# Designs tried in a protein design chat: VHH binders against Death domain-containing protein 1 (DTHD1). Part 4

Target 1, 86 residues: Death domain-containing protein 1 (DTHD1), of Homo sapiens (Human) (q6zmt9r679to764)
Amino acid sequence: DNLLHWLAEELSEENAESLSSTLPLRRSTIQLIKLKNPDDLTEQIHEFLCFWKKSLPTFTDKLRLLARHLRKIGRSDLAEELKFKW
Short names: E, the ipSAE of ESMFold2; O, the ipSAE of OpenDDE; V2, 0.75 times the mean of E and O plus 0.25 times the DockQ between their complexes.

## First folded at step 1 (VHH)

Design u11 (framework vhh_7uia_1)
Fold by ESMFold2-Fast, scan of step 1:
Structure u11 (fold): chain B 86 residues (1-86), chain A 127 residues (1-127)
Amino acid sequence: as target 1 above (86 residues)
Amino acid sequence: QLQLVETGGGLVKPGGSLRLSCVVSGFTFSDYAMAWVRQAPGKELEWVSSISGSGGSTYYEDSVKGRFTISTDNAKNTLYLQMSSLKPEDTAVYYCAKDLSEEDWLYELFSGTFDYWGQGTQVTVSS
């Protein structure tokens, strides 16, 4: 969870919008997180990532999947760093 | 036209068994990983099991491991899910899904953007 908070701090406003469109979260979930944290981008992103992680089956290679999302939003640099922090 | 047709569902008592079948048409069956996903009343979609296009790799959700077996018959373009030791919690509509790759199936499942899935077959486990 410390890792997901670090990651949220590294992501920009543009990254947040891209991430919310690429993570497999319901539109209602995204909207509720945004409404709950209207002025805190870092907290919005952190909650997107935490909700996403909790939604995955236990056998899921979460590291690989998270790295793929980061690459899709143009943050291959963070995907590479993820290997050393996971 | 792409089609996936699920059959084999029904009413069964706890501890019983059912075999689900999915007949596919309109694409080269063995080129794609295939999956079974389910949705219980009032719950979100849950991935159940996947099999690689070659049939050499199988994957299962923890709650069904050891009770369910996924398999394919490429000559018949058919995907199977053999279910044993069924529990009331297995009650759901079961869908057959064509996947992009083994790595991507979880992503596609949770994004609601599976390439294609069928109409589903109802499994009810009750007395």
Scores: ipSAE 0.000, ipTM 0.129, lowest interface PAE 12.8, mean pLDDT 74

Design u12 (framework vhh_7uia_1)
Fold by ESMFold2-Fast, scan of step 1:
Structure u12 (fold): chain B 86 residues (1-86), chain A 124 residues (1-124)
Amino acid sequence: as target 1 above (86 residues)
Amino acid sequence: QLQLVETGGGLVKPGGSLRLSCVVSGFTFSSYDMAWVRQAPGKELEWVSSISGSGGSTYYEDSVKGRFTISTDNAKNTLYLQMSSLKPEDTAVYYCARSYDLEWSPYSYGMDVWGQGTQVTVSS
């Protein structure tokens, strides 16, 4: 997903920890993704987002939920930008 | 207390139209996503359509795309489902439901409050 990849590139290492904590992902899933992609922060974040998106029912307002998660981790700037890219 | 009341169901011929209404009370309408789900006699619940709390995003089950339109009137705390080109296969009890912001499980429709339903019958 080009949009989720863009978002992963915009998020920093400090955001990665906050994001993995706020997304409803199992700890084992987070650890596996980190282990699979050592030293590739962008790919770690991208896989967190892709796994989160795939875990939701198709009718779920993913844009609204993602914006909410971004605001929780202090990235309201990205949440606003997301409205125009989704 | 949380309440959802569906109205607007009835008997209609194939190709006809109906508009369902769901009046919501006991929570702030715009703070939640809302959905329509249906249950045909002897079948499982089927998700039909959803609308985001902001009103900007709508989603539809494939079999109703282009025929059904979901909308809200925030001033009236009312959710609508405009149904056109109705088919016998659309015969069901239609329920409106509130969706929570965050749903981890792919095994639920993310619905936590449901109305009593309104019967839609499409027959000649």
Scores: ipSAE 0.000, ipTM 0.100, lowest interface PAE 13.9, mean pLDDT 75

Design u13 (framework vhh_7uia_1)
Fold by ESMFold2-Fast, scan of step 1:
Order: sequence, then structure tokens, then C-alpha cells
Structure u13 (fold): chain B 86 residues (1-86), chain A 124 residues (1-124)
Amino acid sequence: as target 1 above (86 residues)
Amino acid sequence: QLQLVETGGGLVKPGGSLRLSCVVSGFTFSSYAMAWVRQAPGKELEWVSSISGSGGSTYYEDSVKGRFTISTDNAKNTLYLQMSSLKPEDTAVYYCARKYGSWLRSPTYYFDYWGQGTQVTVSS
């Protein structure tokens, strides 16, 4: 949604590669997203985040998990900012 | 067949405005970042502006910030460049281009398809 699109706009190409490695998405799904959006990094990242979010159970603390992934890829600044936009 | 066709160029006086259009065919328009690139007589290609496939992110060369606006109409497969407060130094052939690679802010020369260009002349 809107928040995930904001995140996609803030993440770099290096962040995207790290994120695609740490999110629990199948390699075939990641490959398809990249092939579908080969030169739109924002759309690649947004699609990654949307697929990840849809894969989670309804009772999962999605904010906490997203913040953890952001910290793992070196974007603790975004993880902190996320709490105010969530 | 993949094609980009620019229109809207012309002669305009300093301080004037023009809107350039680029009609795209042969690929899924919203799946690619698009750019405007210009070349003044005797000069190198200069990146002007880029827009993400989603339309959510726009980027501008410093000399055109606040004067130019890039936008898309996905239903019409059209990229636009609204130019205002035009200056003689904006005189150039303007090309629309499809961005190569996933990094929106990569060097301006990473484009895989280009239009034929449209001439913009700003003079008294």
C-alpha cells in the first residue's frame, strides 16, 4: 500500500538486493518480479514488500518484522521512521 | 515493434512554455522508468529528468528544477515534459528514452531505447 510504496522509494539498489535475500520469498518469485520490472527499482521493491506482507498470517506483528528486515539490511533509520508512518 | 515518438517541440521566446509528449508502443509502459535527455548543438547528451514506472518518483537535473515537470499518462502510454520559464540555454533536441537497469539514479547514459527527438529552440 501507501506505506510500502514510500519504503520502496527510499531504498537503494544495494538495499533491494539485500532485501530480496532476507525476505522469505522463493527465488522464482524474486526472478519473476525482476523480469517483469527490469529497470523500475521502486516497483521491484514495492512488489517484494507486497508479496511478503500477503504471505504473513493475519495475527503477525507486521511492523516489528518489517523493522527487523530493515535493520538487517543496514537501514535502521527507516526502521525507526516506519513506526511513525505505520 | 518497440517505438518512442516525441512531439511538441518548436520555437519559443525566453520565459515561454512548451509541453513535450512521447507516445510509447511495443512494451508495458508502466513497467519501465522513463527519461528525457537533451543534446544542445555541439554538446554532449545531458539527462534532464526521470520518472519511475509507478510515477511515484521523479528526478530532475539541477538547472531545470522548479521549471520542468515530468509526468505520465499510463492509459495513453504517454510521457510528458512540461517546460516553463524557458531560457536560451534550454535550446536542444529533446529525446525520450527508456531506462536500462533497475537503478533510477544510475548514470544518464544507461538507456536502451530512444525516440527520434524533437527540436526545442528558445530565442528572441
Scores: ipSAE 0.000, ipTM 0.103, lowest interface PAE 16.1, mean pLDDT 76

Design u14 (framework vhh_7uia_1)
Fold by ESMFold2-Fast, scan of step 1:
Structure u14 (fold): chain B 86 residues (1-86), chain A 125 residues (1-125)
Amino acid sequence: as target 1 above (86 residues)
Amino acid sequence: QLQLVETGGGLVKPGGSLRLSCVVSGFTFSRYAMAWVRQAPGKELEWVSSISSSGGSTYYEDSVKGRFTISTDNAKNTLYLQMSSLKPEDTAVYYCAKTHYSYGKLWSSTPFDYWGQGTQVTVSS
């Protein structure tokens, strides 16, 4: 997913740390994704976002949830951009 | 020489407050996300709270939200945990823990690189 990859490129390491605390991902899942992609921060974050998206119920408003998570981590700018790219 | 020294623990009654301090030496404090981890007698280590390297983001285990506040003073290389409304369930040895940011380790919640000797908190009547 190109949109989630774009988002992963925009997130800093601190943003990624904040995001991991708000996304309902197991610690073991996060560790496994890091092990799979040890040299690529962007790909690690991209896989976190893809895994989170795939874990949601089919009829979830994914755009609204993602924007909410971005606002929680202090990236309201990305939440606003997301509205135009989704 | 890497060192973390925890202080501020003690015996307190339910509903009381304590402030834990962790003085860091041997590295540049503001480069690392820091955490508080606790261990109750006979139990596994439990993550309590984390703070980002900038101090701009804080995180808490659900059972301590609204009661505990994590903060840093980067000029003093000191991490704090302000604990209020203490419960008997909060009785544990509290450890200051260091994480590091690298391309292979993004999140501060686990794994932790190092922790100190700990400080005992006992909540009892």
Scores: ipSAE 0.000, ipTM 0.097, lowest interface PAE 16.6, mean pLDDT 74

Design u15 (framework vhh_7uia_1)
Fold by ESMFold2-Fast, scan of step 1:
Structure u15 (fold): chain B 86 residues (1-86), chain A 129 residues (1-129)
Amino acid sequence: as target 1 above (86 residues)
Amino acid sequence: QLQLVETGGGLVKPGGSLRLSCVVSGFTFSSYAMAWVRQAPGKELEWVSSISGSGGSTYYEDSVKGRFTISTDNAKNTLYLQMSSLKPEDTAVYYCARDYGEWSSLPDYYSESYGMDVWGQGTQVTVSS
């Protein structure tokens, strides 16, 4: 919740496009979130992350996978910072 | 039968270099990302680096950026980790792992698996004088 919102505030528009491509989200889900929040990039990213997290099984190492996604989009700085905030 | 076999570990002095190799059998690189993961004495597993199945995207743990290079040779079915400027804190057993998630597009969530699902036996790297 609070952590994913902080993360959304740190991600840029360029990162948002990369993130929506790397997270295993359906195109219809991505489009719906964008249409719901047309002028709020932070809220779009936050909802991408929340939907992704809620879609994972409880036994999933969510911190590790989120860090991996951040590294894939070139934000390994945020991935390292995430370890201290998780 | 899926198998990953790591080689190339050894003893090196600080500032030295090593190249680790991982020979893959039983699957195709282009369908999977590949990763190097390490475990230092008394520590938890730590992700080191990943490469997409196409070889076009590489990612590194911050502590190894600029020092390590991950690459593949598809003709030899081999993953490499070129390590330079080695530090004592790089001492660990290094594992080759298959990592699902070379996503360059919007994949179907329900057809995917997460994380690293095939591991090799590991190769020991010791950085000491």
Scores: ipSAE 0.000, ipTM 0.086, lowest interface PAE 11.2, mean pLDDT 74

Design u16 (framework vhh_7uia_1)
Fold by ESMFold2-Fast, scan of step 1:
Structure u16 (fold): chain B 86 residues (1-86), chain A 129 residues (1-129)
Amino acid sequence: as target 1 above (86 residues)
Amino acid sequence: QLQLVETGGGLVKPGGSLRLSCVVSGFTFSDYAMAWVRQAPGKELEWVSSISGSGGSTYYEDSVKGRFTISTDNAKNTLYLQMSSLKPEDTAVYYCARGDLSEYWEALSSGTYEAFDIWGQGTQVTVSS
């Protein structure tokens, strides 16, 4: 979605590696997304986030979980900004 | 190699019990949280239960509290989910997953889950008559 695409554009290559290791995605899913988008870091991150969001139950506090993942990879600044965009 | 292998799924009648096992290789429980996550037909992933590496803290989804028990056996490198009083709505593929321990775990609320970096292949649990 638009919000997750904005977030993908704000994340660096270093953030992408950290995020792919902390999001609860199967290793095979991560590899497939990377193979599908080999030279497009923004699209890789965007697809990681979209797949993660779709994998969660409807009653899950997705904003809280996403903010937590962002803080875990050292992007507390984005976690705080997320509150105004969600 | 890092690997999680689930076993113990099957067909069971409502009110019955099953024990799922997840054998881990390539790491020890002390440095990680472990979880069971399920996916019912046509539904999104649902976190079921989690345990801290040493077994000191356990967490459960509200719908399984009092019915399911998560535990580890460090000597056997095995994570368990003991399921009792099973209901048709417990029908799902059950996955075990590894997550790293951090302060985020301490803040986890009932019904939420943490990031997991390695998943098993899943084991099918069907609850029907």
Scores: ipSAE 0.000, ipTM 0.138, lowest interface PAE 13.4, mean pLDDT 76

Design v01 (framework vhh_vobarilizumab_d1)
Fold by ESMFold2-Fast, scan of step 1:
Structure v01 (fold): chain B 86 residues (1-86), chain A 123 residues (1-123)
Amino acid sequence: as target 1 above (86 residues)
Amino acid sequence: EVQLVESGGGLVQPGGSLRLSCAASGFTFSDYAMAWYRQAPGKGRELVAGIYSGGSTSYADSVKGRFTISRDNAKNTLYLQMNSLRPEDTAVYYCARDYWEGYDYDSSGFDYWGQGTLVTVSS
């Protein structure tokens, strides 16, 4: 998803750690993604977001949930910008 | 108090069409994502169509291309246009409002439900 890749590029290493702990992803999923992409933080974050999105029921309001996750990790700026890009 | 009242169900032959309506009251309709669920005899509830507050829509694969969800915020009404109806579309159809506080990853995270309207597709 181009939007999720844009988000991954905007998130820092500190944001990645906070995001991986706040997204409801299994620890094994997180470990596997990191193992596949050990030196590519952007790709790690992108795959976290893609797995999270795919794990949600079809009619979950993904924009609302993603904005809330971004606000929880201190990226309210990205949550606001997300409304324009979604 | 929140109320959702469905209407428009009935008996129709295969290949026919029906339009369901859901009249909403007791909340700011335009602020909420809305959805249509259905439940056939002997089966669990299935989420068939959803519309976000911004107007974007999503459909279950079983109805994609045949059903169209829409909303009229001025009238506080949700619609489901059902075309090319099949016997397997026979079910009670329910209107539902999205969950506002916190988040629930279950698709049944809709917090209010209507009474339902029966759709029967048979010859």
Scores: ipSAE 0.000, ipTM 0.154, lowest interface PAE 11.9, mean pLDDT 79

Design v02 (framework vhh_vobarilizumab_d1)
Fold by ESMFold2-Fast, scan of step 1:
Structure v02 (fold): chain B 86 residues (1-86), chain A 123 residues (1-123)
Amino acid sequence: as target 1 above (86 residues)
Amino acid sequence: EVQLVESGGGLVQPGGSLRLSCAASGFTVSSNYMAWYRQAPGKGRELVAGIYSGGSTSYADSVKGRFTISRDNAKNTLYLQMNSLRPEDTAVYYCAAEDWYYDSSGYEPFDYWGQGTLVTVSS
């Protein structure tokens, strides 16, 4: 997903720590993703977002939930850009 | 009601192989994140292998290249193929399936767990 990859590129290491604690992902899921991509922060974040998206139930308003998570970590700018890229 | 039933554990010599099965009911294996965990005597529970809803997989470094996680959608069953087994692989192995609860704060994951199956690797 090009859009989730764009988001991963815009997020800093500080944002990554906050996002992984805000997204409803198990500690074990985060650990597996880090294990898979030990030296690639962008790919780690991208896989966090892809796993989160794929794990959501059918008919979930994914855009609204993602925007909410971005606002919680202080990235309201990215949440606003999502409206035009989704 | 979700149930996970593990089978396939046993005693095997070093270098041997075992295949663990996790039969699911009330839950669709192909649509959800599932994982195998293990707990050795005197140690904490550790994640061994996971399979995502989309089919991609991940492994702990200690088992990468030796273990393979897979699903049979027709049988609604999760598998762990364990090759080149070592004494340090001795543990109770647990099947886990992740699901979600939604409320005003968002989605919160929760797990269904099997009963566990004992794997002993010794000479």
Scores: ipSAE 0.000, ipTM 0.133, lowest interface PAE 11.9, mean pLDDT 79

Design v03 (framework vhh_vobarilizumab_d1)
Fold by ESMFold2-Fast, scan of step 1:
Structure v03 (fold): chain B 86 residues (1-86), chain A 122 residues (1-122)
Amino acid sequence: as target 1 above (86 residues)
Amino acid sequence: EVQLVESGGGLVQPGGSLRLSCAASGSTFSIYDMAWYRQAPGKGRELVAGITSGGSTSYADSVKGRFTISRDNAKNTLYLQMNSLRPEDTAVYYCAADLTEYWGSDYYSDYWGQGTLVTVSS
C-alpha cells in the first residue's frame, strides 16, 4: 500500500477523474469514496487504488494492469517509474 | 478512447512495395502501444509488427527484414513499410492500439481499425 499512497500523491485532480473512469469500479463505489473524503483528493485516489487492488484475483499481474491504467490517463512516466518501486 | 483509420492498401506485384498508414484520433496517441495485424481469407488474425509507446519494435518471423513499423507522434500516425511483398502477404491489414506493454503471448489490443486490403498478385 505504500506504493499506492506514493502514486496517489503524484496524481493530479485531472488524473483522479480519468483514473476513476478507467479502473473497473462501480459508480456507487466511486460515489461512496468521494462522499467519505470530500476535500481530500489524495485519499480519494488512494482508496480507489486500494479497492481496485483488493478486488483482483490473487494471481493477477497487478503491475501490468496498473501500468496500463496509468498510460490510459496520460501518465506513462509513472508507469515506467513503477518498475523500480514495485 | 481512440479511433483508428487505415489507408494505403492496394494491388501490387510480387517483389513490390506498399506503405500503410493508420491515422489515430480521440485520445493521446503517444501513450499507446501500436500494432499491425493481418487476416488472410480462411485464417485467423496474425500479429505482424508492434511498436511500443517508447519506440521499441517487434516483428513476426514471416516479415522480419521486409517490413518496418514506425510512428509519428506529432501526426498521430502509425506506418507499416512493406518491401519485397509475396503472394502470402495478401490479407486485410488492421491497425490496433493497446495500453498494455508489448509482451509475448499475453499481448492484446483495446482498439481496432476497419482494415485495409493488400493483394499481392501478378
Scores: ipSAE 0.000, ipTM 0.082, lowest interface PAE 15.0, mean pLDDT 76

Design v04 (framework vhh_vobarilizumab_d1; at its last look DockQ between E and O 0.63; V2 from the best seeds 0.00; counts 0 for: pae E 9.6 > 2, grease 28.8 > 24.2)
Fold by OpenDDE, look of step 2:
Structure v04 (fold): chain B 86 residues (1-86), chain A 124 residues (1-124)
Amino acid sequence: as target 1 above (86 residues)
Amino acid sequence: EVQLVESGGGLVQPGGSLRLSCAASGFTFSSYDMAWYRQAPGKGRELVAGIYSGGDTSYADSVKGRFTISRDNAKNTLYLQMNSLRPEDTAVYYCARGPDYEWLTGYYEAFDIWGQGTLVTVSS
């Protein structure tokens, strides 16, 4: 997912930690993601976002949800850019 | 009752192979992420390998290329194939289950169900 990969590149480690506390995933899944790419934060975040996206039902407004979470962690700039790129 | 029972540990020479098994019961095995941890003497417990409910796998760098985690959902069993074993692989190996979660809720805690462990000793 190119869009989610872009977002992953724009998120800081702090943002990623904050986001990981708000988006619904198993912490075990996060641990496995980190295990797979221990030295690549961007790839960790990318996989995390991809996992999150595919975990949602098809009828879910994924853009709206993701934007909400980005605003919640203080990255409204990315939320707006995401909407533009979506 | 939810239960994990490891087996297959033992003494093996460097360069040897060993296959660990983890029998799961009391829950829908196929729905959970699973993992192998290990704890060497005097060290903390470390994540060795994990497998998602979907079947994708992850490995610690120290075991990548040597260990293979797999699952048989029909048998409710988790496996760890260990090849090219080294003395530093000596540890008690534990099977772990990831928590269940609902997609509308927040993050659940990390792996939360553990077996009793099985000892692997690599020595000449």
Scores: ipSAE 0.017, ipTM 0.365, lowest interface PAE 5.3, mean pLDDT 87
Fold by ESMFold2, look of step 2:
Structure v04 (fold): chain B 86 residues (1-86), chain A 124 residues (1-124)
Amino acid sequence: as target 1 above (86 residues)
Amino acid sequence: EVQLVESGGGLVQPGGSLRLSCAASGFTFSSYDMAWYRQAPGKGRELVAGIYSGGDTSYADSVKGRFTISRDNAKNTLYLQMNSLRPEDTAVYYCARGPDYEWLTGYYEAFDIWGQGTLVTVSS
């Protein structure tokens, strides 16, 4: 979860919005996370990444999926860096 | 048939307390994020408090420390304990449930099933 915290620190508000729209997350969960931490963007991002990770089956290649989503939103730099931190 | 029925509203003096209840039926209550919204006269609905399906809670800054959301999954009931009430808390309070299909693309409300509301009036 150090990895998800690092990623949360690296993402902008626009990146987080794009990512939350493409990940299979409950819309209600996203809204409640924003309610909990309305002025702490890093914590918001960290929490929704944690929920996303927990929502996936245990056999899912989560690193590959996360990298794919990062490239889709235009952050291929983070997708490459993710490989070294996994 | 999915239904949410709010109760417990009323007239109370500033500083008073009320406990709102929301009886849920027609769905697996424990599987859904739930929330309380309120709508004051002339304003849109605002999210007041939410509780995840896993039980963790979130609050709007305006109510933190005064309101407590809780759920009783055995009784299919959502609660809002409202303490230290102020005139600005006057509103119709709505119980809300998240949508069935969160994987669909396109626009949808984060909470899309609503009760009829219960009126809370806090008179100075």
Scores: ipSAE 0.006, ipTM 0.379, lowest interface PAE 9.6, mean pLDDT 78
Fold by ESMFold2-Fast, scan of step 1:
Structure v04 (fold): chain B 86 residues (1-86), chain A 124 residues (1-124)
Amino acid sequence: as target 1 above (86 residues)
Amino acid sequence: EVQLVESGGGLVQPGGSLRLSCAASGFTFSSYDMAWYRQAPGKGRELVAGIYSGGDTSYADSVKGRFTISRDNAKNTLYLQMNSLRPEDTAVYYCARGPDYEWLTGYYEAFDIWGQGTLVTVSS
């Protein structure tokens, strides 16, 4: 998933903890992702997004939900750009 | 009530192997992330291995290539296969369960239920 990796690159300068608090992921899942990818914030964020996406039902409007999460962490700019890349 | 009961600890020489087991009860085992922590004498607790509810695994750098975590959902049992044991692996090993809550807020811990532990001693 090229798009989620692009987002992870863009979000590595922001607040990984804000994203992890916004996405409906268990803290245990977050901790295991961090254990697997120590000191690699881009890969941690990428895996947060991948786990979140895999948890969603097939007919979910993933674009709309992702855009909403991006707005919650103060990245409305990425939410708008996502519209053109999805 | 939720219970985790560890077994399999013991005394082993450097280079030896042990397999730890954790019997879980009181919850739907297959739905939870599970982990093994350890606490060496005079040190804090360290997360060494974890397994997601979906089966993927994660390991601390200190144990990668030597330890293997696995689960048997039909038996509600978590395992830790420990190979090439070193004196620095001497610790009490704890089985732990991830939280009930999906929410990522407040003071909820990453792993909120622990067993009583099983002692592993690696010595000549």
Scores: ipSAE 0.214, ipTM 0.683, lowest interface PAE 3.9, mean pLDDT 82
ESMFold2 (binder alone), look of step 2: mean pLDDT 80; pTM 0.806

Design v05 (framework vhh_vobarilizumab_d1)
Fold by ESMFold2-Fast, scan of step 1:
Formats: structure tokens, C-alpha cells, sequence
Structure v05 (fold): chain B 86 residues (1-86), chain A 125 residues (1-125)
């Protein structure tokens, strides 16, 4: 997803740890993604977001939920930008 | 007590139409997202269509262009207009209440509640 890749590039390591704790991902999924991409933080975050998005039903307001997660981790600036990129 | 009562099912020939209704009570209907699910014989439950409290809608790929979900908040009623029906649409259709407001709450609790026995739709010639 181009948008989720852009978002992953904007997130810092501190944001990544906060995000992985707030997204409802299994520990085994998080570990597998980290193992697959050990030195690529951007790719780790991108795969967290893609897996999260794929786990949601089609009619879920994904933009609203994603914005909520971004605000929770202190990235309200990115939540606001999503309105223009979604 | 939350109640959802489905009606409108029946036997219809391929290419025909049916309109399903779901009468809701026991909660503030206008505040909740609502959905239609179906379960065909020998298969699991499948999400068919959803409508948010604000009116935005979404559909399963298998029904896009053929089914229309709508709501009447004054009557506390959810509808599913089914056009161009196919044999593979044969299923028991269930009305569900949803609340996709909090991601943890949504995913961990499921938040789609069904009440009543559903309404049977049979599409055959």
C-alpha cells in the first residue's frame, strides 16, 4: 500500500514501539515481522500496518482508526495529513 | 434488552429481487453501525454489507452493484435490497449491530451481535 509505506517512512523507532503496543497484533506476528526485517525499521512498521489493515472487515473506517492510533502515539500531525492522502 | 428481528426472506428465482428488513430495539439505533451477515449451508458466516451511523456504506465484493444497504433511523430499521439474485446468495441472513469505534474493542470483542433466527433466502428455479 503506497500510503502505508509513506507513513512507515515518517515514523521513528519510538513511534514504532508505541504503535506495536497499541495495534492488536499477536506477539508471534510482531516477532516474525521483526525477524524477517531485523535492520529495516521502515519495513517492520509497514508490515505491522499492512497486517493490521488486512485483519479489519471491509466496512471498517480504517482512516478513522488509523488516525486514532497515530494520535495515541503522539503523531497527531500524521493523523491530520491522512485526510489529504487517503 | 437489545433485539434485532429479521424479516423479508423467501424463495425467489435467479435474477429476482428481495428486500430484507431488520427491526431494532433496546438501544439508540442511530448511534451504531449496522451490518448484514449471511450463512450458507455448510459454510461459515460471511459479512455482506455494512452501514456506519453517518450513512457511509461498504459491501463484500460478491454483492457489489447488486445489493444496497440502507437505514431508517426514525423507524429503527435496517434494510438490504437484493437485486439480480444468484443461487450462491442462498443463505440465512442475519442483522448485526456493530461498533467499530475503538480498534481494541472492535477486534477483541467482535462487536457484531445477532438476535433472532435470521431470515432464510433461497434462490433456485
Amino acid sequence: as target 1 above (86 residues)
Amino acid sequence: EVQLVESGGGLVQPGGSLRLSCAASGFTFSSYAMAWYRQAPGKGRELVAGIYSGGSTSYADSVKGRFTISRDNAKNTLYLQMNSLRPEDTAVYYCARGSPEDLWEYLSQGYFDYWGQGTLVTVSS
Scores: ipSAE 0.000, ipTM 0.121, lowest interface PAE 13.9, mean pLDDT 78

Design v06 (framework vhh_vobarilizumab_d1)
Fold by ESMFold2-Fast, scan of step 1:
Structure v06 (fold): chain B 86 residues (1-86), chain A 124 residues (1-124)
Amino acid sequence: as target 1 above (86 residues)
Amino acid sequence: EVQLVESGGGLVQPGGSLRLSCAASGFTFSDYYMAWYRQAPGKGRELVAGITSGGSTSYADSVKGRFTISRDNAKNTLYLQMNSLRPEDTAVYYCAAYSDSEYLDWSGYEMDVWGQGTLVTVSS
């Protein structure tokens, strides 16, 4: 998804670690994605976000939930920007 | 310590009414976003109704016009008034709370506190 790729490019390494710890992803899923994309942090983050999004029920307000995660890691700026790109 | 306790569930006939209560303790209830979720056997949890700390409400399309969410901050209690109940409303109903004041979490997995649930059965 182009929007989730843009978001992955905007996140720093510190933001990425914080986000991966707060997203409800299983440890095995996180390890598999890291193993698949060694030394490509942007692609790791992009796959974390894509997997998280696909794991949610269709009735889920994905934009609001993602914005909440971004605010929790101190990226309220990205949460606001997301409203215009979603 | 931090706890939500639901009550008011039971067996009711189609077209009937029930009022659910959720008693909160161990946190500053008035600061929290509150929500009711439900889960039917073999299905995932779904948001039924939400209420902000300021009293603004939201509802799932399936319950609009039939259910009313409300809160009493003086009593640290959340309510769900359920009218015109249908067999498809049969589920375990859960009370949930979170402190994030900017967005109501639709997925349920990010709620800070969950109750144990109360069973509602709508059957003749």
Scores: ipSAE 0.000, ipTM 0.127, lowest interface PAE 14.2, mean pLDDT 77

Design v07 (framework vhh_vobarilizumab_d1)
Fold by ESMFold2-Fast, scan of step 1:
Structure v07 (fold): chain B 86 residues (1-86), chain A 123 residues (1-123)
Amino acid sequence: as target 1 above (86 residues)
Amino acid sequence: EVQLVESGGGLVQPGGSLRLSCAASGFIFSDYAMAWYRQAPGKGRELVAGISSGGSTSYADSVKGRFTISRDNAKNTLYLQMNSLRPEDTAVYYCATDIGYSYGWDEYYFDYWGQGTLVTVSS
């Protein structure tokens, strides 16, 4: 959870929009999280990531999938850092 | 056992008002957060307003200042007062509760939905 919070702090507003579109989250879920945290971009991103993680089966390689999403939004630097913190 | 029954929808002109009601049964209403969602034709379901068990409220930006969510725990009823209605408010409105969950406005935690009530704003 702390790791996902660190990641949320590193993401810019542009990264947040890209991430929310590439993570397999419903549009309604994204809207709910934004409504809950209207002035806190970091908390919005943190909740996107926490919800995504909770939605995955226990056998899922969560690190690999998260790194793939980070690379897709142009944050390969964070994908590499993630491997050493996860 | 858990039931939510929405009512109060109808056809109104732009600038008009409606009050929606949601009658809840099968759970301890006062212990749970309640929410109103809507789904417009061709769009996904979106949160309109939420109210906690303690009475704290949250609203979508598009309805702030126009809609008021409230609850009557003695009657196990949730309300949505809708003022200054606009054509873009046209949707089926759904009542939901977070029974069994401890936090969040996420749709995933609000899986006990009613049948909905249609609101049409048109001249």
Scores: ipSAE 0.000, ipTM 0.081, lowest interface PAE 18.7, mean pLDDT 77

